VH-VL binders against f9uss8. Designs and how they scored, part 33

Target 1, 221 residues: f9uss8
Amino acid sequence: MVLTDIEYLLSYLEAHHVPTIKKKRHTYLTYHGLAEHYTYVLKDGIIKNSIILQDGREYNLSYIAKPDVISLLRDEVSRSTDQPFNVRIESEYATFYQVNRVAFWKYVNSTPELQNYVKNYYRKKLSENILRLQRMVMNGKKGAICAFIYSLVDLFGRKVNEGILIDFVVTNDDIAGFCGISSRSSVNRMLKELRTDGVITVKNHKFIIQDVSYLLDQIAN
Below, E stands for the ipSAE of ESMFold2; O stands for the ipSAE of ESMFold2 at other seeds; V2 stands for 0.75 times the mean of E and O plus 0.25 times the DockQ between their complexes.

## First folded at step 14 (VH-VL; framework fv_romlusevimab)

Design rk2 (at its last look DockQ between E and O 0.22; V2 from the best seeds 0.00; counts 0 for: pae E 3.9 > 2, placed apart)
Fold by ESMFold2, look of step 14:
Structure rk2 (fold): chain C 221 residues (1-221), chain A 122 residues (1-122), chain B 108 residues (1-108)
Amino acid sequence: as target 1 above (221 residues)
Amino acid sequence: QVQLVQSGSELKKPGASVKVSCKASGYTFTKYAMNWVRQAPGQGLEWMGWINTNTGKPTYAQGFTGRFVFSLDTSVSTASLQISSLKAEDTAVYYCARVEDDFWSGYYMDVWGQGTTVTVSS
Amino acid sequence: SYVLTQPPSVSVAPGKTARITCGGNNIGEKNVHWYQQKPGQAPVLVIYYDSDRPSGIPERFSGSNSGNTATLTISGVEAGDEADYYCQVWDEYTEHVVFGGGTKLTVL
């Protein structure tokens, strides 16, 4: 039985007794632009990465909801680098392996299985960024919201009698940040329109998608 | 411009009836529910309930389920409050207010009428 | 039967900052809206969704909401800010709009 890339990485970190840290919901692991000496690997939980734009708005980039390295976008030799994103915990708790940056790359450079993980990590992140750019090109803010909601299906979707439950709480602020919308009230109005059109509803503060085909039709492909 | 214009002040005797009207302009009347809010002299705001302007179905707050009736005339974008069997305690300013609803859990009033003073005296 | 509690009055000197509180059990989980009512006038929405300003409301008005307390903050207070201020939420269980008792802001 062959371990997946991420399973191999996690087993490797455990074997090297890499310490873990645990963070509560809505606290930050790292901040955009601050020097950091560690590479963090998500063990359990859900996080959101974002940046703060020049006008003070928070632009949300993606969720990480499965074990994965938080970021490998900086050079591999520096003792510390500026963090590319803010990383906020969105689950009740999240647990991270905390590994020294230089040590992490030393492990990778000497271990073919970890090299495969890193190659696949970059390919995956490139594909995800292409989809993120697609959302930015959507016709109108309503289209961007539809693309965002659809993106939640793979992350948090669960089939229920009423449709597809997105088993995760998002706020109007979060949606505004993913979609480049200036206010939570604008998001609210567009969500109401989708509800009126029979595309989505809400149960216990979570989306239920009633018409996934509508969402797909809004996505440029 | 979104605007709510209410009917003029009323002076009534106990036992009479009064009808307060609220005419909307500048928006699609049926897209927003209409609240009614009472304010007795020197007192705070008291929610009386609302009417769904699309279906005409009223919802009354506790204490307002008897003598108070909400109604609509959609053809002239008007909501009305009728109070029957007036009592001295009904002396108040009555406001209509347009409801914005929150998709997740909340409602607020973004536009208010100027208020209609109803005075009930012997 | 959700209850919002406001202080009856707050006094502040011109140019200073006024803070008007609205207390409620877990109010931080609700969206709080704020209305200004000047004497003899209808209420006017000044803050919605805890911290958003409608068009035409000065940046001096801001809001916050966490835990059991929501706060309306008015910086650089002017005489024209003298008014009664009401907080408001929606109570999902009773399907009722709930107002606080109001706070009279006096600029001395």
Scores: ipSAE 0.096, ipTM 0.545, lowest interface PAE 3.9, mean pLDDT 87
Fold by ESMFold2 at other seeds, look of step 14:
Formats: C-alpha cells, structure tokens, sequence
Structure rk2 (fold): chain C 221 residues (1-221), chain A 122 residues (1-122), chain B 108 residues (1-108)
C-alpha cells in the first residue's frame, strides 16, 4: 500500500476519531494574533490565509485548495499559541479536522510517516513563500498581477476551447491583497489593459487566460 | 433607492439645441459609467456611447461623433447629453443607463432612467 | 463591427414556453444580457451573464448561450410578458456595447 504523506495524515486522523468542524463561505476559522488550542487540517474546501492591517486592509498570503495542515509555524509544546494569520473560507463550505495542538505533535513525534509529512510541509511552504516574495519584489504592479494570475493555473486551471479557465472567482480586492497593490481601481485598470491586449478575458465571472506566453514573459523578466 | 431621473420631454425646432440631463442617486456616481441609448419611434435600442464618470472621457458610438456631446457635473451626480443642430431624425426617446466600471462587470445596464422624449418638428 | 441577430417576432400561447434567440459569431464566448421593454417604458434587465437573474425576475425566465446562439427562455408565458426583448453584448475589439435588433413577443 502506497499512501502519499497527506493521505497518511488524513487516514491517521480518521483512525483516531478526530472530530471535524464545518464553516461556511466568508467566515473565519482562525484570527491572526489570537490564542488557539488546536491544529486544523483542511479536509475539504478552499481557504485564504491573510493578515488584517491596522487600517483594516487585508494582505493576502496564500490559498489552500487541497487537504493540508493550516499552519505548523509555531512551537510544538505549548497548549496554545497565537495564530500567524487569518483563515477565511472561500468555498461554499470547508471542513477541518480539529486536533489538540499537543496531541497533534505527539502523533507526529511517534509516527515516522507523519514526520515525513512535516518535513515535506516545511520545505514546500518555505519554497512557496520564497518564490512568492521574489515574484512580488522583482515585478512592477502589472508583473505582480500577471504572476498572480499564472499562479492560479495550478490551483484552479482547466483547459477549455477558449484557453485556460481559472475555475474560481476572485475579486479586485482579493487580487490587490495578493499583489500588494494599494487600490482595487489600480487592479481594475491593469486587468482591463491585459484584456485589451488579448491576454485574458472573462466568462461567467471567471478568468480565461488566452495568452499564457505573455504571463510567463512578465514573470521571467 | 438607486435611481436615474431624467429631465422632462422637449419640443424643439430643427436647428435648435437640446440638453438632456440624468441625475443619479443612491449609489457612488464614479463607480459607474453612464451610457446614452436612443430609441426612435417604433425602432430598437441604439447605443450612443458612454462617459467615464471618473475621468469625464466620453466614448461615442459610430454615427454619434458630431452633434452629440456627453458631459458631467459630478458635484450633483449628473450626466448630460447635448444635441446640437437638431434634425427631424433626432426625434426619439433618449435613455441614460449605468454600467459598473469594473473589469468583472460584463457591461450590462442594471439601472435605466425613465427616458426623455425629444421631438423635433416645425 | 459585431452583429447580433434576433427574429423580429415570436408568438406563443399562454402557459407555453417562449424561446427568443440571439445569433452572433462565437456568441458562446461572450457574456449575453437580456432586456425586457414594455410599451411606453424603459428597458428592464431580466438576464445577465447568459443565465443569471436579477432580484425580482421570476424563475420562469432563464437563459443559455453556446456556439453561435444565445437563447432567452420564458416558461409558463403570461399576457404580462408581452414586450420587446433585446439581447446585448460587449464587443471587446471595438469597445462598444452591441444590442440585437429586438424581438416582439406576442402572447396569443
């Protein structure tokens, strides 16, 4: 039997009767800076990680669209810890395993397959965050938007006759938050430019990427 | 609550000018471009163009680039259509209609004014 | 420029289903919007984004769009549905709004 590390984690949690909770769209699972006694594992749904700034704006970090642990960025021994970011549900519903923090790390420390999951988790998250930072600082605002749109292909992309459909709804505010752009009107303007240039279009509230080469050229420079 | 209220009907002679106003209320005026649509008696809808309410930049449809002028007074959330050198063929109902100025909007007109009838006759 | 073609009229018996077509080259790749205009009144949006319904529009109004044809469907047609119906798209190339010529629905 060959399970991926996440499949092993999910089966392990089921075997240990770890309870689940369900949250609906645009509610929060956790909040940045508040004490939390649980580790959450996404079972199903899509979430967005973010930090809310003092002026109320939301700085968006990432989507999680497949089963994964929400965060392992804090110490292994404390009963509770402050949360590193907000977690908002973006799908109609999302379901999470809810496991006590100390118990979770006891499971990991006693189970080699879970240790492998954790090693891969940290390597993956570090790589993703380093690449995200590089793309943001290496690009102007339009380049950041192109890089963000391209990043959605792996998460939500589906080949259609018109090009690549991004099968997920995002807003100008969300894009601004991912790209570090100060206003949704700037995002709107840049998206309209890409549309006029034949790079992207809209069908049923979703992106269709018509010219992937253009997006890649913006990222490569 | 969201509404567009147009000025009253006009009876004009050929060669005169007319100004149709469209006052917006109940929403952020600069978030929506203002369209002008003409409908001659017994005819279909004809898009005349629009004006960007943030910049004041008009876009005119083909055939409407001469005697037709779009303008704004953002202090009172009002868009205006001025038609100069009126001809009998300008007899029509003129509508204003808003379109959200957003990449995702799809360019549909969700709110229309009641229409202003302009009649040009001797 | 881009052209939308509608039949000039459609007649349907009360309680039956009306289908009003809007033809255009590759219209299935566009977002189609539909307006109802009763005599002496301003147009009213009844369908947007091919198939979405504004608040207050009955579920018997529906839309579809594929290939070269978009269709407005009105099931259980009532006398109050007698109106002119216009389809509309945005033409990205010319950056213009395009209306179809209109279809007069008669409920006999």
Amino acid sequence: as target 1 above (221 residues)
Amino acid sequence: QVQLVQSGSELKKPGASVKVSCKASGYTFTKYAMNWVRQAPGQGLEWMGWINTNTGKPTYAQGFTGRFVFSLDTSVSTASLQISSLKAEDTAVYYCARVEDDFWSGYYMDVWGQGTTVTVSS
Amino acid sequence: SYVLTQPPSVSVAPGKTARITCGGNNIGEKNVHWYQQKPGQAPVLVIYYDSDRPSGIPERFSGSNSGNTATLTISGVEAGDEADYYCQVWDEYTEHVVFGGGTKLTVL
Scores: ipSAE 0.384, ipTM 0.725, lowest interface PAE 2.0, mean pLDDT 89
ESMFold2 (binder alone), look of step 14: mean pLDDT 93; pTM 0.956

Design rk3 (at its last look DockQ between E and O 0.94; V2 from the best seeds 0.00; counts 0 for: pae O 2.5 > 2)
Fold by ESMFold2 at other seeds, look of step 14:
Structure rk3 (fold): chain C 221 residues (1-221), chain A 122 residues (1-122), chain B 108 residues (1-108)
Amino acid sequence: as target 1 above (221 residues)
Amino acid sequence: QVQLVQSGSELKKPGASVKVSCKASGYTFTKYAMNWVRQAPGQGLEWMGWINTNTGKPTYAQGFTGRFVFSLDTSVSTASLQISSLKAEDTAVYYCARVEDDFWSGYYMDVWGQGTTVTVSS
Amino acid sequence: SYVLTQPPSVSVAPGKTARITCGGNNIGYKNVHWYQQKPGQAPVLVIYYDSDRPSGIPERFSGSNSGNTATLTISGVEAGDEADYYCQVWDEKTEHVVFGGGTKLTVL
């Protein structure tokens, strides 16, 4: 049976006895701007990428909720490199393969299936970054919030009788960080408007999207 | 030490007015809407409505849109219920209770006042 | 207007399990909260979001919600659990709080 690219990578790491590490919720795997000698591959759990700006504001970039490489910033030429993002654990625990960065690239360079994974990885990350840029440049804070909520469907969405459940806890602070909104009260107000309009609601600490078309209509296009 | 402390019990005659106060402490007053709940003797809980502590806008349940007025004094973190033209049927315990004024609110009342008994008797 | 239906009373022997039901059309889609009221006292929140316990509420109190019925379950019932119990939801359509009629739990 043919493995997906990520399944092949995970099998390869197991076959080479790559050690794992485990981190608990709200701790950091890596920090933006610090030197890092390892490539990390998410085995299990959910993480959030972010940076902290000079003024102390948090700028959230993405979630990773399925097995994937955390970052492929530099190749094997350097023995160390700066981490591009803070990586915080959002699940109760997350488990990562920890492999020396130079060794990781030696594996890739000698293995055609891993080379294919890397090519697809870059295409995927480019597409994700284009979508993030669109969210950042859209008019209106409500449009940005709608775009962000819609983006969670692929990551955490599950159909239920009430609509689409986002099966993950997201706070107003997280939303503010993803949408570039400095006022927590503005996020709260706009979400309450969406709830009043019957677009989203709350069930068991999570929100349910009841009107996907409304979200799409509020997004700039 | 989050608490809601209500004014003392009242004995009134029909046609009079009463004001029940509810003083909040131990939390940010404007983060929670203030609800009013009535309980007639031997009866269940009856939601009268609430007041938004940020805007001062009241919302009254059906049947409470006449003689009942919710108000605030945010400078002393106090919500008030005024009942005009009292009738014998207004005899009840009146509770204040807070609900988090946030999108994620489940609209549950986590903290209640001790209750104020209003007795309307000739 | 949304209606919640509770049995008027439930009797249970000490040490047994009490189950108090709260009926409503598609109540499983709603978040159900439960309050305990002892004689002469204000109500106290004992369950919120169907099954969560506030700090200080014993693990003997649990809740479930599916279909048209939410249930408050009190295991190992003690005499001190004798009280009135109210279920409550938020009705999104009317933007109103709705209480059930209450259930008197008697510990025989």
Scores: ipSAE 0.359, ipTM 0.737, lowest interface PAE 2.5, mean pLDDT 88
Fold by ESMFold2, look of step 14:
Structure rk3 (fold): chain C 221 residues (1-221), chain A 122 residues (1-122), chain B 108 residues (1-108)
Amino acid sequence: as target 1 above (221 residues)
Amino acid sequence: QVQLVQSGSELKKPGASVKVSCKASGYTFTKYAMNWVRQAPGQGLEWMGWINTNTGKPTYAQGFTGRFVFSLDTSVSTASLQISSLKAEDTAVYYCARVEDDFWSGYYMDVWGQGTTVTVSS
Amino acid sequence: SYVLTQPPSVSVAPGKTARITCGGNNIGYKNVHWYQQKPGQAPVLVIYYDSDRPSGIPERFSGSNSGNTATLTISGVEAGDEADYYCQVWDEKTEHVVFGGGTKLTVL
């Protein structure tokens, strides 16, 4: 019966009959820089946050693969309504609660359990971003790819006899966007190098990590 | 349409040389490594090796070092197999086949040439 | 140096199910691909990544792979399925393509 913070939030939204929307794979929920007056909460599915750079390239920030609020950068008195990220659906579909931004913060301000959720949300996101910065920015391109692959273990990893299966399909374009690498071809070359070295391989379109120690050795820390 | 078209069948005497060509069309030539596969009469498929179409570096399977040379002409999307000092045992059908030069590749040959029969007879 | 073993031949009655095996040490950890070759023709890919079908290959062709054996299964066998069938893997250690010896499927 004891609800986690996110379970409490979801039950609260259900009890208040907050409407949901459903989006299909590779469509966008929101776009960076466009005005938005809603707060979205992921109910189920997998999404990817990104920013479109001035030159048109997509820089990928994170996956959200379990229920969570998409963004809390705006409160009820914020002057800016610009969305901080593009949000693309990566699963077959994803479902979101859609609640007016001002109304959402009224719920939070009147509900101690939601206030706790928000405080924990900010602390968790800050901690995750500090770790990401240290791992991805302090590395060269090879280290960045190794750090990214390692980060997928917590999200999608499953132990199998062959090693650790990453039970999610990731493309070279996605990897390039997460690692700040200029081209799909550069990602491909470095991944092939890792495969030749016996660090990773492919089973049924997905990564298998065969040598975790090698990945960790390539990551600056 | 993706296609590999090979040069015509050849009848040669022992000691001669032959060059089998494989012209690719309908796709980005440098995206796929070009494989060569031999099939002697009544026998199975035998991988001879491949050539990396980006670097031009060949890799030869065991038993195919020496008289067998892979080459490329990327300007016309063509891979070639040269066999020198032909022997009767070189009588076979020679196939080209592509494998995607990509990390995600399962190293399977999705498109094959029609085959070139080389007959070595005295 | 990795070896794939196939039976030399398999006979099956029309309308029945043919099963063609490909044996290899820990082949279940590898991605197995299958080719069909009819007399006088080039091989055609019929199964890749153990069980995926290329566009245009009938659903009666299926594949499985576990342990030391991969299997190509053809249900509702037709006379037109009479061909040689080859399994193939990539050997990570040698970085070579490896073919099985081939299996002649006879429909009688």
Scores: ipSAE 0.467, ipTM 0.768, lowest interface PAE 1.8, mean pLDDT 89
ESMFold2 (binder alone), look of step 14: mean pLDDT 94; pTM 0.960

Design rk4 (at its last look DockQ between E and O 0.93; V2 from the best seeds 0.57)
Fold by ESMFold2 at other seeds, look of step 14:
Structure rk4 (fold): chain C 221 residues (1-221), chain A 122 residues (1-122), chain B 108 residues (1-108)
Amino acid sequence: as target 1 above (221 residues)
Amino acid sequence: QVQLVQSGSELKKPGASVKVSCKASGYTFTKYAMNWVRQAPGQGLEWMGWINTETGRPTYAQGFTGRFVFSLDTSVSTASLQISSLKAEDTAVYYCARVEDDFWSGYYMDVWGQGTTVTVSS
Amino acid sequence: SYVLTQPPSVSVAPGKTARITCGGNNIGEKNVHWYQQKPGQAPVLVIYYDSDRPSGIPERFSGSNSGNTATLTISGVEAGDEADYYCQVWDEKTEHVVFGGGTKLTVL
């Protein structure tokens, strides 16, 4: 049977007895700009990538909610081993394979299936960043919020009678960080407008999307 | 310690006015809208409306437009309810209660004042 | 214009389980909050968001919400639980708070 890229990577790490570590919600696996000698692969859980802006705010980049490599921005020949992102655990726990960065790249360089994973990983991440740029540049603040909420459908969406439940808790601070909005009060106001317009509502601390067409209309097309 | 402390009970004649105050402490006053809830003797809770403590804009429930006025003094973290042209049917306990005014709020009232009894009789 | 319907009273023996219902059209799609009011006292929040307990509320208080009925459940009922209980929702159409008519819980 042919394994998917990620299934192959996970089986490879298990076969090589790569150790794991476990982290609790709202603790950090890594910090932006600090030296780190390991490549981490998410086994279980949900994490958020962010960076610190010069004004001290966290600027949120992405969630990782399924097994995947946390970052491949630094390779075995990089001049710096600095981690490119803060990585915070958003689920109750998350489990990571912990492999030496140089050793990880030796695995990749000796294994065609892992090379294919890495090529697909970079294409995926590049595509995600292009969409993120579109969200930030083309939509204005309210449009960025709409695009962000829509992006959560693929990660956490589940159809229910009321619409599409986003089965994950986000805060106004998190949304502000993903959308490049300076204040959570501004996010709060725009979310209330969307609720008043019948686009979204809240059930048990989570979004329900009631009018997905509205969100799609706010994404540049 | 989060508290809402209301002014004392009032005995009034029909046609008079009354002002019930609600002083907040232990939290950022402008982060929470202030609700007013009426309870006539032997009756249930009746929502009268709320005032946005950030903007000062009131919203009145059906039947509470006209004689009922919500106001604020943010310098002393106080919300007030003024009732003019009092009628016997205004006899009730009046509560203030806060609601966090944000999108994620289910609009639940986590902290209530002790209540102010207004009695209107001749 | 949304209406919440509660039974006027519920009686339960000490140590048994009380169930107080709150009926509304598609109430399962709303966030239901519950308040306890003892005689001469202000209401106290006991359940919010259908089933969450504020700090200081005993675990024997629980809530559920599905279909057209939300339920406050008090297990191991004590004499001190004797009170009026109100359900409450936010009606997004009118942007108003809506209370149920209240249920008097009697412990006998």
Scores: ipSAE 0.444, ipTM 0.748, lowest interface PAE 1.6, mean pLDDT 89
Fold by ESMFold2, look of step 14:
Structure rk4 (fold): chain C 221 residues (1-221), chain A 122 residues (1-122), chain B 108 residues (1-108)
Amino acid sequence: as target 1 above (221 residues)
Amino acid sequence: QVQLVQSGSELKKPGASVKVSCKASGYTFTKYAMNWVRQAPGQGLEWMGWINTETGRPTYAQGFTGRFVFSLDTSVSTASLQISSLKAEDTAVYYCARVEDDFWSGYYMDVWGQGTTVTVSS
Amino acid sequence: SYVLTQPPSVSVAPGKTARITCGGNNIGEKNVHWYQQKPGQAPVLVIYYDSDRPSGIPERFSGSNSGNTATLTISGVEAGDEADYYCQVWDEKTEHVVFGGGTKLTVL
């Protein structure tokens, strides 16, 4: 049987006895600009990639909620080992395979299946980033919020009688950071409008999406 | 520490006016809408409405759209309730209570003033 | 507009469990909050979002909400728990705060 790319990578890491580490909620695995000698592969948990802007705001790039490599922007010949993003744990705990960066790339360079994983990883991330850019550039701020909320369905969505529960706590600051909106109060106002229009509501501190078609209409424009 | 301190009790005649004040401290005043809640003697809690402390825009519950006026003085973090043309039925305890003006707010009142008794008698 | 129904009174022996109900059409789809009011005092929030407990409220206080009934449960009832209890929701359709009529808890 042929494993998926990520399944092959995880199997490979287990076969090579790669150690794991565990990190607690709201601690950082890595910081933007600090040297790091390891490549990390998410085994379990949820993390958020971000950078800190000059004005102190945290610009949020993505969640990773399934096994995946945290970042492959540095290779074995890079002059700097600086991490490209802050990586914060958003689940109660997260577990990572911890692989020496140079050793990881040696594994990749000697293993055709891992080379295919890396090629597909870059293609996937490029496609995801193009779609993210399209959503942010092609929409007004309300459309960007709708696109962000819709993106949470695949990550955290669970069907319930009231609609789709996003089984994850998100704050106005987080949303502002994902949507490129300058203020928490602007996010707050737009979310209230969506609630009044019957598109979303709040149950037990979490979103419930009541009208998915509305979200999709805002994105497709 | 977060507090809402209301003005003292009032004894008034029918037809007079009264102003109940509610001074906030220990938090960002404009982050929370100010609610007014009435409780007549021996009765339950009755929501009168609220005022948005950032914009000054009031919202009145049904039955409170005439003689009742909500206002603010943001320079001293104070919300006020004015009741005009007082009637005997206005005899009650009047509470201020805050609700965070946030999408994630469940519209629960986490902090209440101590209450102001308004008595209307001839 | 939206109506919340509470029993006027509930009596419970010390050390037993009190259950105070709050009835409403599809109340399980709403976020229910509970307040305790002792004689001569302002109300105090004891449960919010159906089952969350503010800091300083004893673990004996718990809440649940499903179907047409929300319930405030007070286990190990003490004399100091004698009070009026109010449930409250936000009605999104009318954009109003709605209180229940209140329940007087008596510890006998």
Scores: ipSAE 0.446, ipTM 0.742, lowest interface PAE 1.6, mean pLDDT 89
ESMFold2 (binder alone), look of step 14: mean pLDDT 93; pTM 0.954

